# Designs tried in a protein design chat: VH-VL binders against q9vpl3. Part 45

Target 1, 224 residues: q9vpl3
Amino acid sequence: RGKINIQRPKAPHYERARVVAVTQPKYPELPKAKSCFKTRAERTQQQQENPYNEIIAREVRNWLDHSRLVAFFHLSSITADDIFRVRVQLHKQNLHLKSYGSKIIEQAVKNTRYEAIVPLFHSNHCIVFSPDPEKTAALLRIVRRVPQMVLLGGIVEETMLSRNQLVAYAQMPGLHAVQAQLVQTLSQAPGHLIQQLQAHQNSFVQVLDVHAKNQMNEETPKST

## First folded at step 1 (VH-VL)

Design e52 (framework fv_romosozumab)
Fold by ESMFold2-Fast, scan of step 1:
Structure e52 (fold): chain C 224 residues (1-224), chain A 122 residues (1-122), chain B 107 residues (1-107)
Amino acid sequence: as target 1 above (224 residues)
Amino acid sequence: EVQLVQSGAEVKKPGASVKVSCKASGYTFTGYYMHWVRQAPGQGLEWMGEINPYSGATGYNQKFKGRVTMTTDTSTSTAYMELRSLRSDDTAVYYCARDSEYGDLSEYFQHWGQGTTVTVSS
Amino acid sequence: DIQMTQSPSSLSASVGDRVTITCRASQSIGSYLNWYQQKPGKAPKLLIYYASSLQSGVPSRFSGSGSGTDFTLTISSLQPEDFATYYCQQGYSYPYTFGGGTKVEIK
């Protein structure tokens, strides 16, 4: 014998079957469980107090904290098979593609230095996380072949970068930390001249340190 | 007014388990996370974990290495924290605490229980 | 885990003094920094949330400031009831962590 079709309700008792046949099929009414159904006011209150969204927001904050590279993308319509293929390619490079709702992202970053990213996520989007900023070049090579993913910008070494700045960062292998520091220095507001000069001095010290370390390493790094 | 009332002091032997309760009143129990924080004598505060009373989902501090279980009973608005395989260094005051007022700004402990002293001695 | 470092670990001050307690996070936590007061034998009490927001019912002499990694709690005019240990706590990521505490002793 077969099981009942999950898309169809069990056939009603003989007398009720006649009524259902005459008046069009409708679901048999059962009492609603209070725990399963809420009034609109209760749903609105639970939406304001919803801890489910907060769990996922905390997950997003953990990804931001453990990632030295975060890239933001607009995501056009893409098949499940195609996005799975992209996830596999990214995972091989220690790049983790995640999708979160806009409200969850807002909750995650609302009172952080990253709050400015919220407008990027008011449409269909995805985010790529990695602990390794040197993988920025690998990320951009992979997504160039995925027209449905459009780079919006990112965060490298806790520095907010525009699309163009992130592309430039990817094209300069080997000196990622120095590049991020220089970008931060150049982005300093006018009126803080002493602080800007001190930051430039620190950047020069960093550049000299990197040159000394590069001279100790005779092999040329390969970006693969 | 929000009120969290915890169970009374416990004295346990090493290797035993303790289960502390926290009865909530004055708010919608399922709307807010419940956290557990402990404090060893003369020491600072240590976050143990959290539970979502709506879903039953939990998040534990890895330091407790699978020894802690947090549960809730929504019919009585009560949260429970069970700590197993007790050691002498588990002697502490255990607090329950409710998360924030504003939903999406839920990263602080707004209301605290009075604390439950757990003493682990041979 | 995010390490929270408080300074000083203890201090002595007179009634009416301005007291400043500092808290530093090992990484940026935005404004997800909270301050608690704990009196001997009692549960902690929330004073400040989100770095600078005063909890309802807390006296206005308490104030908080800072963002990112560096935060301060200020008591503008110390009162006898302010004898307590003060803790900062980051609410940014798991596991939530507390500073080591600052014991304020009133002479």
Scores: ipSAE 0.000, ipTM 0.399, lowest interface PAE 20.2, mean pLDDT 74

Design e53 (framework fv_romosozumab)
Fold by ESMFold2-Fast, scan of step 1:
Structure e53 (fold): chain C 224 residues (1-224), chain A 122 residues (1-122), chain B 107 residues (1-107)
Amino acid sequence: as target 1 above (224 residues)
Amino acid sequence: EVQLVQSGAEVKKPGASVKVSCKASGYTFTGYYMHWVRQAPGQGLEWMGEINPYSGATGYNQKFKGRVTMTTDTSTSTAYMELRSLRSDDTAVYYCAREFTDSSGDYYFDYWGQGTTVTVSS
Amino acid sequence: DIQMTQSPSSLSASVGDRVTITCRASQSIGSYLNWYQQKPGKAPKLLIYYASSLQSGVPSRFSGSGSGTDFTLTISSLQPEDFATYYCQQGYSYPYTFGGGTKVEIK
């Protein structure tokens, strides 16, 4: 009912609790710890294939399988209130902001075409999923007010795209034929994208600087 | 009561610069983006750019490439827009406007300054 | 840039008339369209945001509709104080762009 000012958080407890209940996924309860007489190798194998991690990895695979838009972000320090407001705005556009540990992502994409994305998640990160690729423009509009979220790249219609390719996709008209042609034209192998990012000594800082400038017309760099 | 009060009319020669001010009151100045929009005589509205008073971050319309600078003074709740290398086609009324957003995710201008007339003549 | 086209550029109507102003975007903008009223010598005033949401304090005779590329502003029963120029504005992407305006003259 109230107007939400994303630039300065003002969320009543009661409204926040209700929104959290609507937008927050329910996680499976962790199995009780149980002692077993196992060899060291057997214990190591059980630790590597933790049932909890497999459940969450399956959730990640389901998001990847059912989302036509996946966007990867570096996440700088951000308050719980600020990220919550962003999540609420994204949810209203059928955009689902998720955070997963690097081990879980590695497990989820192991033996898949997306295995090359694992290096992107060795720092603080978050992922946005949507079944609707036409929401890319809405996504970028919302995150331009969140300098802590820096676009790294994404997947559109099962095609890996760099940050610049996703920005170009967002600027296209809502014509399916034009959007499909752009995806085909801009697509490149996941390995090539990773190699480009790894070639930059300060890749995440450089992506942050370029992204901040690209999201707004001519922008002069300024200290926080 | 939200109010945006702008500085008085200016007459400048081609090649000069002008700095327009917009003093905000009745709300938390650092909580809202401030935008600048101009309107040439008999013409429509044209967006020039925005500034976040909290961070100082700016975004400009490419049409004004390198000629516009937006700043704020948080202690006086005042926003400034400086336009350099003035041309005759910069003759316009310049407005400051506060940006608002709600749960819809739409960004719109809920309050506007009264406007500052800038005339560029030889 | 997203181009906003308004039609008509001007119109004359009598008090009590129903007035419809159209705004067309060069690409889909969802419902991220706002309407402003500007009286001669005055700053613009927000009438409608998010295509159809009426700003507080604005008379109920004003209404907005549409989504995607085609939008309309309707004044159900024109009053003398409605003499003004009306502008649409997209809030979808940078740079923000406005329509060319529609001047409503009351006779």
Scores: ipSAE 0.005, ipTM 0.469, lowest interface PAE 11.9, mean pLDDT 77

Design e54 (framework fv_romosozumab)
Fold by ESMFold2-Fast, scan of step 1:
Structure e54 (fold): chain C 224 residues (1-224), chain A 121 residues (1-121), chain B 107 residues (1-107)
Amino acid sequence: as target 1 above (224 residues)
Amino acid sequence: EVQLVQSGAEVKKPGASVKVSCKASGYTFTGYYMHWVRQAPGQGLEWMGEINPYSGATGYNQKFKGRVTMTTDTSTSTAYMELRSLRSDDTAVYYCARGQDEILDSYFDYWGQGTTVTVSS
Amino acid sequence: DIQMTQSPSSLSASVGDRVTITCRASQSIGSYLNWYQQKPGKAPKLLIYYASSLQSGVPSRFSGSGSGTDFTLTISSLQPEDFATYYCQQGYSYPYTFGGGTKVEIK
């Protein structure tokens, strides 16, 4: 409330600015997405056919079509200031944090190969988009400092990956050939990803509880 | 200009707790993470954890989890690290260090002078 | 945890010598490696971040290179004030880990 963190995002470091300029996507102008911090009202289903929803659904499809990296997160309660700082930090790495209602996500992906992801968005969520799949390691590193954001899975090079597969991808060296080979090796059908989430929904809740208690970006409880 | 000033040396007996302070000046305290790193005599550096002074969010090295607590007081621009259930192998110099993450590398650009904690019976 | 191995553990060199210190990670860490200098009785000082970026105020004789698992810190012409222990540190994943250190002794 009036406190402003002015030190981090004022201007990018010269080397970082150079990297961002080289990798920055050339997207068409799109309507701005809403903040990742959501009220309960923003999770309420909008039942009537709203032309605004279709406009935002088209925006989501454009992000999916123009991004070689898409990561899905569960979002626990987080302050507006904290999520703003995360958004700024991600943006410096050409990672774009967006938040959309579940109905809009469903509308955006229905009749597409990604329709199976809809169950991931039945609770608070946000999505990170990037045109550069090499930024997967950077993304996971940033998110490790945000215990309120829990990785669910993602899409790399149009291939659906589970959380563990996305983590494995992030650990590979920056050689495009090696990374492409890994994606082929680790890829799984979207249905399988959903089955894993459904089978482990209680474990997912336990992971979130451990994150909250430990105040660390660690996804698996060690002492349990 | 940027300065981190730590509290003085402590001598503790096994089983006791120690709380080290780190007073920051010359920059916006809530703008940067504060990290704690220790160094046993003649040994290398060991990362203990980090704290976000703005939100209070912490991240601890599993080795110290359950024994360490990091806190901040934004009104005095001071960070604290409390280590409980001290053992003789906790004898070390404890440093606070300011974190930078501008290019997604956590590196430590400014360090406190260090606080020597000696644990002996 | 990512293990960081430095080589050599100690080194003796004369003023003007080219000194090379290596750091190996147990798994790929991209370019997320930092180098620090620590003089006896003092806190560490940042030299290089992101494998090759020179920290402001650090002399240009210091340089870093490498990516993945193998990294190198080079001092092109050793000076008397470079007597110190040097540490590498990975910033890739929690917990952050340091190398065992390389003590550079000037004859």
Scores: ipSAE 0.007, ipTM 0.465, lowest interface PAE 10.6, mean pLDDT 76

Design e6 (framework fv_romosozumab)
Fold by ESMFold2-Fast, scan of step 1:
Structure e6 (fold): chain C 224 residues (1-224), chain A 121 residues (1-121), chain B 107 residues (1-107)
Amino acid sequence: as target 1 above (224 residues)
Amino acid sequence: EVQLVQSGAEVKKPGASVKVSCKASGYTFTDYYMHWVRQAPGQGLEWMGEINPNSGGTGYNQKFKGRVTMTTDTSTSTAYMELRSLRSDDTAVYYCARLGYDDIYEYFDYWGQGTTVTVSS
Amino acid sequence: DIQMTQSPSSLSASVGDRVTITCRASQDISNYLNWYQQKPGKAPKLLIYAASSLQSGVPSRFSGSGSGTDFTLTISSLQPEDFATYYCQQYDNLPYTFGGGTKVEIK
């Protein structure tokens, strides 16, 4: 999450404290808790059982189900003003920037084909959703000017893509059929996909360019 | 037609500040980023920073961060670049330039005529 | 920062000559490269964007090629008005950076 200013707690004025105490609802007497400290495992278990988290996880699943373009980003420290500008710019292109906790993402994608993305969200992150896959080029153009947002990869037309594959898709949107075929041919196991998302490679873009040129010359084939 | 008109030449002493203006016309001022680029005598081009006239958001080259401030006045379609704590090596021609777009591609399609700033003691 | 290295720093040519100028990026910038022409005492003028796209109003004798890290600007038949300094510029990431310039002088 974004950096939050923490203010030192202040004691309420005596009269205000009295008014609050008098107006507070009376609850039935409960036995005093024996422990004030909880282990990390106990806190994690409580979060998993929280019904509010399930409601938000369903919202995430709804976004995933109704978006033909989903892009995943690592998010470094960024000011509220800067992220607001990015959000407004993205919204003009029907691109919706959302931020959810890693536990909620895990709950949303558990037992789905997208479960492999969970490791990407162990650090600060955000996600961009859109019903329009043609907006991938517009997305990358906007994000290029936001160094705090680092593209990790995405999902286009229900196909998981590495960073380089998604960049290649954006560069050649007019060749959707050719791009889809090439992406499937170059598909990787989840472990390999995660490694690819961290690599600074552009070989896939070059492969797409060569294939596109060959497709154009299909009616006039060249001899090797 | 698109035109960027800059303020006149300035002569400043070391330690002073200079504020250069760039008046835009012929297009919707808030639709395009405005950038500032300088060029020292006999040297190449150096990018200083950018401003979004719609939001007032800025991005500065680290070399000038802390000394440069970019602003806009949307009512007059004018961009400003103020450089503080001037040194002799800040002597240069300062250009404003509009960032044009073609799909995902960006370029400086229109430039101001340049403002010569001379810093001498 | 992405460093742009331009070569040669200067060259001498005659009217009608084919001139090539090269630009190298310190990292892969795909095709996010522009070329500008600057005549003495004037502001730069956009010639080519996206490595190979000719700006409207620019003569067809100018062409650009390349991708990744190596780029070339070509003038197929040099004209008297082409004697100027040429700059490449990357816009893959901020800060935007320019090459050192290539001065095309009369032989």
Scores: ipSAE 0.008, ipTM 0.461, lowest interface PAE 9.2, mean pLDDT 77

Design e7 (framework fv_romosozumab)
Fold by ESMFold2-Fast, scan of step 1:
Structure e7 (fold): chain C 224 residues (1-224), chain A 121 residues (1-121), chain B 107 residues (1-107)
Amino acid sequence: as target 1 above (224 residues)
Amino acid sequence: EVQLVQSGAEVKKPGASVKVSCKASGYTFTDYYMHWVRQAPGQGLEWMGEINPNSGGTGYNQKFKGRVTMTTDTSTSTAYMELRSLRSDDTAVYYCAREFYGSGSDAFDIWGQGTTVTVSS
Amino acid sequence: DIQMTQSPSSLSASVGDRVTITCRASQDISNYLNWYQQKPGKAPKLLIYAASSLQSGVPSRFSGSGSGTDFTLTISSLQPEDFATYYCQQYDNLPYTFGGGTKVEIK
């Protein structure tokens, strides 16, 4: 009762926001989105593109199946001349640098044991393949000089490895015991491994940590 | 003609710092890693570290980590190596050297003439 | 760190002699080894890279061989200008390490 509509005004910004909300249409018509409807020609082209994508996806699966070493990298901006020189150096060591779109990678690894790697490819990336796992040390030596390529992790002998595990593998003399130890550390959940790989990708460090090799060469006491 | 020209000899007291320069000419400075190698009188060669002139990225020998800093000035095509907290056993000839990448090889194909640093009281 | 051991530490030979210098790595370095020549008062000069590849401008009497842990530098017919100290260097892993050097004196 009384003058019931008389009260202290709210803070100016709240009053302004309220006035703007009231004067705007409550449910403004959304601007016509550019049509998501695909024409016959667009559907035909998409259908034709699907077969081509499947051919490239098969190529990626072939590389994965025939490579005993696969390394994944984040790729920062790099000139055509620089990446060409890197490709030449890698090729001399039977290391093959390939770049594929994330959709192609997803299609290639879908329903395979490698499906867990898909999250690594949501940003700029490249992959190095080799039939020879002994070339891991040569790979890391070459990539150490390419700050635009940041190691995320890899697959050695069908075993998924984090960056640190891959660097450790490179420093070992290739004994069967090393491979056995590696298999035993494999019990990490794929999510945990991907988290470790992405943590390295998100690191401020844009170059391979050359001191990681020194740390791995340190004598570690082992219980006898 | 590809060449590396280093700064002149230095005489320093223990505890001082020295900064050696290495001016490159005849090639694209940013395309090659630069390394620093020292040699004490009558002794062998010792690798100190490397720098990528394109990125500024460095790698140091653990023996010198904390005392050495490597930098470059791309506008003058000059590399620098600063060594701090000098001791008498830092008396040596300090070399800069260019690494070439022929077919994936890491080799020092061009060397500076050397800078003699003498540390004495 | 990878240790590089050279032998002998010094040798004396006559002009025309075949000289062999050996270098041993403490672990497998594949073929990631270079050889340098250093004359008194001068900077080192690259002779051989990747264990066996002769650097441009280096006389053909110099050759390198070996892989893994054992490497050899050979001078097939020693010349007066070959008076120098020779160093091997591995580039397989950081830190890069050099051998202790072999001083070649011409009688």
Scores: ipSAE 0.007, ipTM 0.443, lowest interface PAE 12.4, mean pLDDT 76

Design e8 (framework fv_romosozumab)
Fold by ESMFold2-Fast, scan of step 1:
Structure e8 (fold): chain C 224 residues (1-224), chain A 120 residues (1-120), chain B 107 residues (1-107)
Amino acid sequence: as target 1 above (224 residues)
Amino acid sequence: EVQLVQSGAEVKKPGASVKVSCKASGYTFTDYYMHWVRQAPGQGLEWMGEINPNSGGTGYNQKFKGRVTMTTDTSTSTAYMELRSLRSDDTAVYYCARDWLESGYYFDYWGQGTTVTVSS
Amino acid sequence: DIQMTQSPSSLSASVGDRVTITCRASQDISNYLNWYQQKPGKAPKLLIYAASSLQSGVPSRFSGSGSGTDFTLTISSLQPEDFATYYCQQYDNLPYTFGGGTKVEIK
């Protein structure tokens, strides 16, 4: 359910610094000689990890609640500078690149209809959020230049879509009505969902086939 | 002291666009969402949308989607709300209001309001 | 959208009176409700957040109660500066919605 909750966090003031810290290489352990780590209270690892994880999980739920477009990516080795440049380009399009630990994602989506996404985050990953699903084409255009980011799938209008469905959605600008119908069908009860998917899959495939044929006709080399 | 100072009154013809500004001072601009709420003469309050100055992320009321755009300029701590294709029923006082990013959900400070009159 | 219904739409009261304003949500919103005060020609001012929490600087004569669908704002002893319009607002789901307002007028 993509509903607002009282404990959902707004984007933190320090979010950029925090995200950079999460994505940067970490040393195996913090130096104990650094005096500030010997001071207790909220600085203890155990106390910080428990409330910190819950706060971040609420942040993830907030992003899911307020985003009509969520895209999941596998992230292979990339430098902090390179990912920062990608984040800046995405931000200009109202696309927000976030990285969260697998346990945080699991905690955020536990007991929701999105719990099935958890296996996607067992390796290096990142998520892009946007309130505007029409930005899917802009998103894919930007990440096309970033081979380290591999699209796994996403959520549009609270409906889970595979990689191929998201790519198809992005390639058909201006066909929002058809995509809205498909998304609505996918959100129905399981029994009726399967039957409706089979019926609408043929319709969607037909729309894509018409578009592909139109593109092939336009790009077809002229006869000798 | 915390202040949200809005731009002056506007008179527009139907079909025109209006862009209202809200300049923030006395706090860290990027720590708070900025919301836009309007009030037609003699009527109640209506939420239009929100923007996160830190990320640029926006959320709009469906009633205004396609006609409203919210932006911020963090260098001047100013939020903007542009409403296009104005109709006479867009005549209202437009308010900006802040909402704490960490756990807000309440509008603790409001701008003084900008009166927008749409008439032929 | 969640509909917020306030009652009464207006009331007349005298200084020293106990005033009660009610707000009803069309669905369960837990305690995700705020109360605002608006004086003529001025912007709204936050009084109460999370149904019952008094905003800093707001007089203790103001109190909020309720959960789920039914909420109440109470002014225990009305003062001259309290003559205003009061609005409830839910933040459980987007879009955020306001009640129609309750105008508290001098009797």
Scores: ipSAE 0.000, ipTM 0.402, lowest interface PAE 20.2, mean pLDDT 75

